VHH binders against Bifunctional D-cysteine desulfhydrase/1-aminocyclopropane-1-carboxylate deaminase, mitochondrial (DCD). Designs and how they scored, part 33

Target 1, 364 residues: Bifunctional D-cysteine desulfhydrase/1-aminocyclopropane-1-carboxylate deaminase, mitochondrial (DCD), of Arabidopsis thaliana (Mouse-ear cress) (f4hyf3)
Amino acid sequence: SPPSWASHLRPLPSHTFSLAHLPTPIHRWNLPGLPNGTELWIKRDDFTGMELSGNKVRKLEFLMAEAVDQHADTVITIGGIQSNHCRATATASNYLNLNSHLILRTSKLLADEDPGLVGNLLVERLVGANVHLISKEEYSSIGSEALTNALKEKLEKEGKKPYVIPVGGSNSLGTWGYIEAAREIEEQLNYRPDDLKFDDIVVACGSGGTIAGISLGSWLGALKAKVHAFSVCDDPDYFYDFVQGLLDGLHAGVNSRDIVNIHNAKGKGYAMNTSEELEFVKKVASSTGVILDPVYSGKAAYGLINEITKDPKCWEGRKILFIHTGGLLGLYDKVDQMASLMGNWSRMDVSESVPRKDGVGKMF
Key: E = the ipSAE of ESMFold2; O = the ipSAE of OpenDDE; V2 = 0.75 times the mean of E and O plus 0.25 times the DockQ between their complexes.

## First folded at step 14 (VHH; framework vhh_7b2m_4)

Design S1 (from R2 with T106E; at its last look DockQ between E and O 0.01; V2 from the best seeds 0.00; counts 0 for: pae E 13.7 > 2, placed apart)
Fold by ESMFold2, look of step 14:
Structure S1 (fold): chain B 364 residues (1-364), chain A 124 residues (1-124)
Amino acid sequence: as target 1 above (364 residues)
Amino acid sequence: EVQLVESGGGLVQAGGSLRLSCAASGFTFSTWAMGWYRQAPGKQRVVVASITSGGDTYYSNSVKGRFTISRDNAKNTVYLQMNSLKPEDTAVYYCAAGIPLTDYLEGEVKYRYWGQGTQVTVSS
């Protein structure tokens, strides 16, 4: 059943699939340089799985249930070549014995070439998803809705029963993934031996569904934390409008500008990183062991630190929950750009070592 | 108030031509992408042609070579010249306006405003 504070939302999902490993941990995150009394905590939604990991699987638990209820045999979705959503959708489709079709945008020169096997694309091709390449120019001219509708019609003529999932799984139904995450956080806090309560929740904003869900859940439920969304693409005004559409589709009766504060953290743009952003990701990894993907969680955390630096008095004494939305596989797409930042290596010195008597050791 | 008003539809014989117009008001026309969509009976609305603010055009395969989209920023009007019409072009044609979503969607145009449509009927 839905949380009591969300039972008035419409439509109510009838059921969900258990795809994610939940609940995910909440633990202290000892990032250096915070103002006095400021506590940073992290919710590890990067631990929702391996090939299914990240915020997308929470949305897919609802979307895939609807697909099966509609007797779909095929799932269609769309995104960039390194879309975490497309990878998670392809994997979830196989779990449910559904075929998947992914429309992936790339550069015009590369749309006619083998797209390779880097990062998320490796998983998609390994599980056998049907990959349809388009150029960035075609994507921008035609639009995601028209592209998915065209593929849907083609598959229907072939006798298939496709279910279409929008970019990032970000429709009103998919929003339930992070409404339930808000309940999960409430329950985790209630079971603690202390009186931990978060003043702020911080999360990356890609397609908008995650921030709609967590913001609505915090507003309606017991958390009542100020939600800060760090937009890794487009501008904040676009996302206020987009989130409003999702809230309206749930009949929530709430204004998006009242429940979330959206900050611009796109830097050079979606999936493009400044050297400062990559240096920050490296510093966080080396000092804390937490690996932020450079596209989403890295930009959001970098944006948060910049906001704190700009006005540290505003953040003094606050308890902040950062939601790590995953995306590790996308890091492999940044290897060349990050190479100069990586840790050193050396040839092991074996000049003083004595070989084994028989000359060979077992490798496994 | 944003308005998109289509005109120029009608009945035409196969092989004939029509020119659709869409007069726009209530937004900065020159910075928005414009498109024409059509919906045949019992079908979903599909793209026919689009034109960016910079003048780059796209055509669906079913109309490429026969249809031409153009815009006149001074008159806030987008046009669709339809030549060599076929019975399968019969549909309600809709004008649409949107902005490029630049980063996450790689410049995808989100069409926010739609006209009420104009009927095009092509007899065989």
Scores: ipSAE 0.000, ipTM 0.242, lowest interface PAE 13.7, mean pLDDT 86
Fold by OpenDDE, look of step 14:
Structure S1 (fold): chain B 364 residues (1-364), chain A 124 residues (1-124)
Amino acid sequence: as target 1 above (364 residues)
Amino acid sequence: EVQLVESGGGLVQAGGSLRLSCAASGFTFSTWAMGWYRQAPGKQRVVVASITSGGDTYYSNSVKGRFTISRDNAKNTVYLQMNSLKPEDTAVYYCAAGIPLTDYLEGEVKYRYWGQGTQVTVSS
């Protein structure tokens, strides 16, 4: 059943799948440069699975249920060439014996070429997703909805029953993913013997569904944490409006500007990183062992640190929960840019006097 | 196409044993939960046993200690070993497959795919 504090929302989901490994853990995150008394914790939604890793599977638990309820045999979704959502959707589709079609946006020059097998593409193609490449220009001119609808119509003519999932799974139904996440966090806190309470929740924003859910959940539920969203594309105003649409679709009766604070963290743009951002991701990895996705969580964390640096006193003594939204596979698309940041290797010096012992140890 | 074919049903005396098998095809067997349900005449279909993809098992209270559900991923088959059978166990037994779908409001769980069923009759 829905959380008690969300039971008034309409429509309520009819069904849900258990796809993600939940609950994801919360643990202390010792980032350098935090103000005195400030505690940073991290919600590891990157641990929701391997192929399903990240925040998107929470949405898919509801969206796929609707697809099945509608007797769909095929799922269509859309995103960037390294979309975590698309990867998760493809995998979830196979888990549920559904076909998947992915419209993936790439550069004009690459739109006519084999997209390769890097990162999310490897998983998508291994599971047998149908990949449809489109240029950024075409994507911008035609629009996400029109593109998915066109493919839907095509597949319908072929006798398929497609279900369309929007970008990032960000619709009112998908919002329930992180409404549930809010409940999960509450339960985790309640289970603790200490009185841990978060003042702030920080999360990346790419399509708006995650922030809509977590902010609404925080607002309606017991968390009552201030939610800070760091937008990795478009601008804050766009997402305020988008989130409002999702909220209205749930008849939440709340204003997006009241329940979430959206910061611009797009930098150079979606899926584009500055050297400073990549250095930051490397630093975080080296210092904490937490690997951030440079497209989403990396930018959000970078944004957070920048905000803290601008006004340390404002963050002093606060307890912050950062939501890691996954995206590890996307890092493989950044290896060329990150190569210069890596240097910890050497040729092992093996003495000729070291004899190989027959039958001892792995030989492959 | 998902197919589930049950076998092993029949007539048995009270106290006897049967082993049901369900051969599955049309999906990645190892990633799906499997289950056995039964429906007695005039009654609703009810869960008997379930096994997750990871091998975790669940049993209804009425069959605990008597029935064992198991799976062989290499054979794409799920089994139901039924011991100490009782007349009350008489029913059509159905194999079920799929990631369970949960009713969000009521919390009830159901499987997506079903076999045609096999009759189990336990005589007194």
Scores: ipSAE 0.535, ipTM 0.840, lowest interface PAE 0.7, mean pLDDT 93
ESMFold2 (binder alone), look of step 14: mean pLDDT 81; pTM 0.825

Design S2 (from S1 with Y58K N61D; at its last look DockQ between E and O 0.87; V2 from the best seeds 0.66)
Fold by OpenDDE, look of step 14:
Structure S2 (fold): chain B 364 residues (1-364), chain A 124 residues (1-124)
Amino acid sequence: as target 1 above (364 residues)
Amino acid sequence: EVQLVESGGGLVQAGGSLRLSCAASGFTFSTWAMGWYRQAPGKQRVVVASITSGGDTKYSDSVKGRFTISRDNAKNTVYLQMNSLKPEDTAVYYCAAGIPLTDYLEGEVKYRYWGQGTQVTVSS
């Protein structure tokens, strides 16, 4: 059943799948440079699965249920060339014996070429997703909704019954993913013997569904944490409006500007990183062992640290929960840019005086 | 197309045993959860046993200790060994497959796909 504090929302989902590995753990995250008394914790939604890793599977648990309820045999979705959502959707589709079609946005020059097998593309193509490349220009001119609808119509003519999932799974139904996440966090906190309570929740924003859910859940539920969203594309005003649409679609009766604080963290743009951002991701990895994707969580964390640095006193003594939304596979698309940041390798010097012992150790 | 074909049902005396089999096709068997349901006359279909892709099993309280669910991935088959059968076990037994779908409002969990069922009759 829905959380008690969300039971008044309409419409309520009828069904849900258990796809994600839940609950995801919460643990301390010792980033350097935190103000005195400030505690940073991290919700590891990157642990929701492997192929399904990240925040998107929480949405898909509801969206795929609707697809099945509608007797769909095919799923269509859309995103960037390294979309975590598309990867998760493709995998989830196969889990549910559905076909998947992915419209993936890439550069004009690459739109007519084999997209390759890097990161999310490897998983998508391994599971047999149908990949449809579109240029950024075409995407911008036509729009995501029109593109998915066009493909839907095409597939329908072919006798398929497609279900369309919007970008990032970000609609009112998908919002329930992180409404449930809020409940999960509450339960985790309640289970603790201590009185841990978060003052702030920090999360990346790419399509708006995640922040809509977590902020609404925090607002309605027991968390009552201030939600800080770091937008990795577009601008804050866009997402305030978008989130409002999702909230209104649920008849939540709340103002997006009241329940979430959206910061601009797009930097150079979506899926584009500055050297400083990549250095930060490397630093975080080396210092904490937590690998952030540079597109979403990396930018959010970078944004958070920047905000803290600008006004440390404002963050003193606060307990912050950072939501890791996954995206590790996408990091492989950044290897060339990050190469200069990597080190700690050498050719092993093997002396002839070290003979191999027969029967000891693996031979391969 | 997902297909589930049950076999092994029949008439048995109380205290007897039956082994049901379900041959599955149309999906990657090894990655799917499987289960058995039963429906007695005039009653709702209810879950009897389930087994995850990883081999974890669950049983309804009414059959615990008597029934055993197992799977053979090489044969794409799920089994239900039914021992110490009781007249109350009389029902049509259905093989089930897939990731369970949960009714979000009521909390009821059910598998997506079912076979046509096999009749099990336990006489007194």
Scores: ipSAE 0.632, ipTM 0.859, lowest interface PAE 0.6, mean pLDDT 94
Fold by ESMFold2, look of step 14:
Structure S2 (fold): chain B 364 residues (1-364), chain A 124 residues (1-124)
Amino acid sequence: as target 1 above (364 residues)
Amino acid sequence: EVQLVESGGGLVQAGGSLRLSCAASGFTFSTWAMGWYRQAPGKQRVVVASITSGGDTKYSDSVKGRFTISRDNAKNTVYLQMNSLKPEDTAVYYCAAGIPLTDYLEGEVKYRYWGQGTQVTVSS
């Protein structure tokens, strides 16, 4: 059953799966340079799984349940060539004995070539997803809805029963993933021996469903935290309108601008990184052991630290929950750009070592 | 194609034992939950026992202490050991499989795949 504070939303989901490893941990996150009294905490939604991981799996728990309830044998979705959503969907489809078809956008030059095996694409091809390449220009001109509908019609003609999942899993049904995450956070706080309460929740915004769900849950439920979304693509005004559409599709009766504050964190644009962003990802990894992805959580955390640096008085004494949305596989797409930042290596000096007696080829 | 085939049913005297088996094929058995359900004459199908992919078990109150669910992932088989059988245990027993699909409002758990059933009759 939904949280009591969300039971009035319509439509309610009919079914759900348990696909993610939940609840995910909430722990202190000791970034250097925070204002006095400011606490950063991190919600580890990167721990929802490994190959089936990130914020997307929470959405898929509802979307895949609808697919199965409708007797789908196939799932169609769409995203960028390194989409974490497409990878999670391919993995979940395999778990649930469904075929998957992924429409992946890439540069015009690469759309006619073998896309390779970098990052998320490795997992998708390893689990046997059907990969369909399209250029960024074709995506922009045709649109994700028309592209997925065209593939749906083709597969229906072949006797398949496809279920279409929109980009990022971001429709009103998928929003329930983060409405439930808000309940999860409430329960985690209630079970603590202290009275921890967050003033702020910070999250990356790529397609809108995560921020719609968490901001609505915070607003309607007990959390009442100010939600800051850091957009990694497009502009904040676009996302306010998109989120409003999701809220309207739930009949939530709230204005998106009242429940979330959306900041521009795209830098050079979607999936493009400045040197400063990658240096920040390296710094966070080396100082805290938390690995941020460069596309979403890295940009969001970088954006948050920049806001804190610009006006530390505004953030003094606040308890901030950062939601790590996963996306680790995206680092593999950044190896060349990050190479100069990586730690050193050395050749082990073995010139005076005594050889083992056991012979060649032993592993231990 | 997913298939579940039950076996091991039959006629038994009250106080006796039976062991049901369910052979599964067409999916990755080790990652899915399995369950046993039963349907007595004129009654609705009800859960008897379930076992997660990790081996966690649950039992209905009516069978606790008498029935044991287990799984052998190497053989893609789930078992129901039924001891101290009673006439009220008489039913068709069904094997069920999948990642559980949960009715969001009612909380009822159901599985996507079902066997054809095996009859268990306990005389007394």
Scores: ipSAE 0.556, ipTM 0.801, lowest interface PAE 1.5, mean pLDDT 91
ESMFold2 (binder alone), look of step 14: mean pLDDT 81; pTM 0.820

Design S3 (from S1 with T102R; at its last look DockQ between E and O 0.28; V2 from the best seeds 0.00; counts 0 for: pae E 14.6 > 2)
Fold by ESMFold2, look of step 14:
Structure S3 (fold): chain B 364 residues (1-364), chain A 124 residues (1-124)
Amino acid sequence: as target 1 above (364 residues)
Amino acid sequence: EVQLVESGGGLVQAGGSLRLSCAASGFTFSTWAMGWYRQAPGKQRVVVASITSGGDTYYSNSVKGRFTISRDNAKNTVYLQMNSLKPEDTAVYYCAAGIPLRDYLEGEVKYRYWGQGTQVTVSS
């Protein structure tokens, strides 16, 4: 059953699968240097699971239900080599006894080579997903729809029944994942003994489905928070149009520019980081214990802090909810870039003249 | 108003050559990716070749080594030089223009504009 404030949206999803661990925590997030009276809170959608985790899981609860309803035996999806969406889809497919086929973009030099086992790719290969590499040039020139359709046709000729999930899971059906997240947040706030109400919700924008869902839910429901989307891809005008398409596909009757403010947090571009972005991720980890991924949540939080620094009076006294969209596994793709930021290590000094009493085991 | 106008199609003997041209207007040509697609009778439209704004090219396996895509940003024109033509190359050839989603959204090119097509027929 949809939230009452969303019951007019069409089409309504038929059902969902319970894949994510919900609700995710909302707790205070004590970043240093905030303006007077400003409160930063964090919603831990990185805790939606482990290998099946992040904001993508909420979308997959709807998309995988449709796949099963259509009697699919196979799921096809597409993304970059470190796509969190592809990893979550591969894992969810195994939960539901479906085969998965992942079309993964990598550099031209690496498309003919063993892609390795870094980050999200480790999980995908461990669960036995069928990995299909393509070059950046092939991806950019052919397009995700044509690539997935080509694989779909191949699998259909082999007698399979594939279901195709678009890049990032971001279609109107997948948007219900964050419409329901808005209901979840409303319920969490309602159960509190205080009168906590957020003035702002902040979230990374990668493919648009998350920001469409949370902004629509905030607008239609009780939250009424101003939604700030920080694009990790740097064409906010493109995302206003993309989100409008998702809203129109739900028959929402709402203008995207009225329900979300999209900010540019691109930096060097998608999946590429400046030294300042990586230093920020390290500072947040060391000062708060919250690990932001450098591709999505790290860029969004960095973008938020830059906006606050630019105009702190605008943010004074506000209560801000930051949605942590997960993506921890992608951090391992950044190990070499981050090496100079990490703390040192040492070999523990032990005396050879002090024998071990039990006589068994290693020093650990 | 965006227009893509193909020319240079026609009838040619197997082993022969043709040069297709696509004149573009109504958008900033130098910043867009361009592509050639073809559709044989009763079949789906498929990519033949594409070229990014930066000049990087892609060719389908069926045409590699025989076809060459190029662009002239001063003339707002993309070309397809087709050599060693085979009867299986017979199709309507379409010019397409698109903007990549920046590498920021996985580098996909979304082709937004299409020409009306030009017929290429290769006799045996």
Scores: ipSAE 0.000, ipTM 0.306, lowest interface PAE 14.6, mean pLDDT 86
Fold by OpenDDE, look of step 14:
Structure S3 (fold): chain B 364 residues (1-364), chain A 124 residues (1-124)
Amino acid sequence: as target 1 above (364 residues)
Amino acid sequence: EVQLVESGGGLVQAGGSLRLSCAASGFTFSTWAMGWYRQAPGKQRVVVASITSGGDTYYSNSVKGRFTISRDNAKNTVYLQMNSLKPEDTAVYYCAAGIPLRDYLEGEVKYRYWGQGTQVTVSS
């Protein structure tokens, strides 16, 4: 059943699949450079699974349920070449014995080439997803919805029954993923004896479904935290409108501009990183042990620190919950760029004076 | 406020021609991809043609060779010249504003705005 504070929303989901490892933990995040008295906590939605790791699986628990209810035998979705959503969708499809088709956007030069096996591509291809490459130009000319519909029609002519999941799983139904996440956070806080309450929630925004859900949940539920979204593509105005559409689709009766604050954090562009961003990710890893993906959570965290730096007094004494949305596999696509940041290796020097034994140890 | 206003639709005989226009306002037209979609009764909305900010065009197989999409950035208008019309082309035609140039190059592509549509009816 939906949260009591969300029971008025329509339509209500009929059921969900249990795909994610929930609840994900919340723990203190000792990020350097925080103002005095400011506490940063982190919701580890990167721990929702391995193949399913990240925020997308929360949406898929609802979307896949609808797919099955509609007697689909095939799932179609779309995203960038290193889309976490596409990877999670492909894996979830196999969990439910559904075929998957992924439309993946890449450069014109690479659209006719084998996409390789880096990061999310390895998982997608291992699970046997059907990968359809398109160029950025084609993607821009045609649009996400038209592309998925075209593939749907093709598959239908082949006798398949496809279910289309939009980019990032971001529709009204998918929004329930993070409405439930809000409930989950509430429950986790209720179990704490220290009466922890968050003033702010911070999360990356790529397609809008996550921020729609968490902001609505925070608004309607007991959290009442100010939600800060950092958009990693497009612009804030786009996402205000997009989120509004999702809210309206749920008959929420709220204004997106009232319930979420959206910041531009795309930098050079979607899935593109500056040297400063990558250095930041490295610093965060080295200082806290938390590995941020460079595309989403890395940019969101970088954006947060920038906002804090601009006005430290505004953030002083506040308790902030940062939602890690996963995406670790995407970091492997940045290996070449990251290489210059890595220097901690050496050849072990074993002198002749070190005793040697034959036949000892394990050989692999 | 963004507005897309379609015009040029109407009734035409098979084999005839129509030219649709879409006047855009409220955004930097020259940096956006534009497109035409259509929706026939009981069917899904489907892409007919699109044109990037750079002038690259796409056509659906059903209209390729018959329809031409073009744009006039000075007039903030996108056009769809429809020749050799068929009854199967009967639909409501929608103008769409696609994705900004920056996102075309760097980010996820989404259509942001739609017109109200214009009816095209092709009689046998």
Scores: ipSAE 0.007, ipTM 0.308, lowest interface PAE 9.5, mean pLDDT 90
ESMFold2 (binder alone), look of step 14: mean pLDDT 82; pTM 0.826

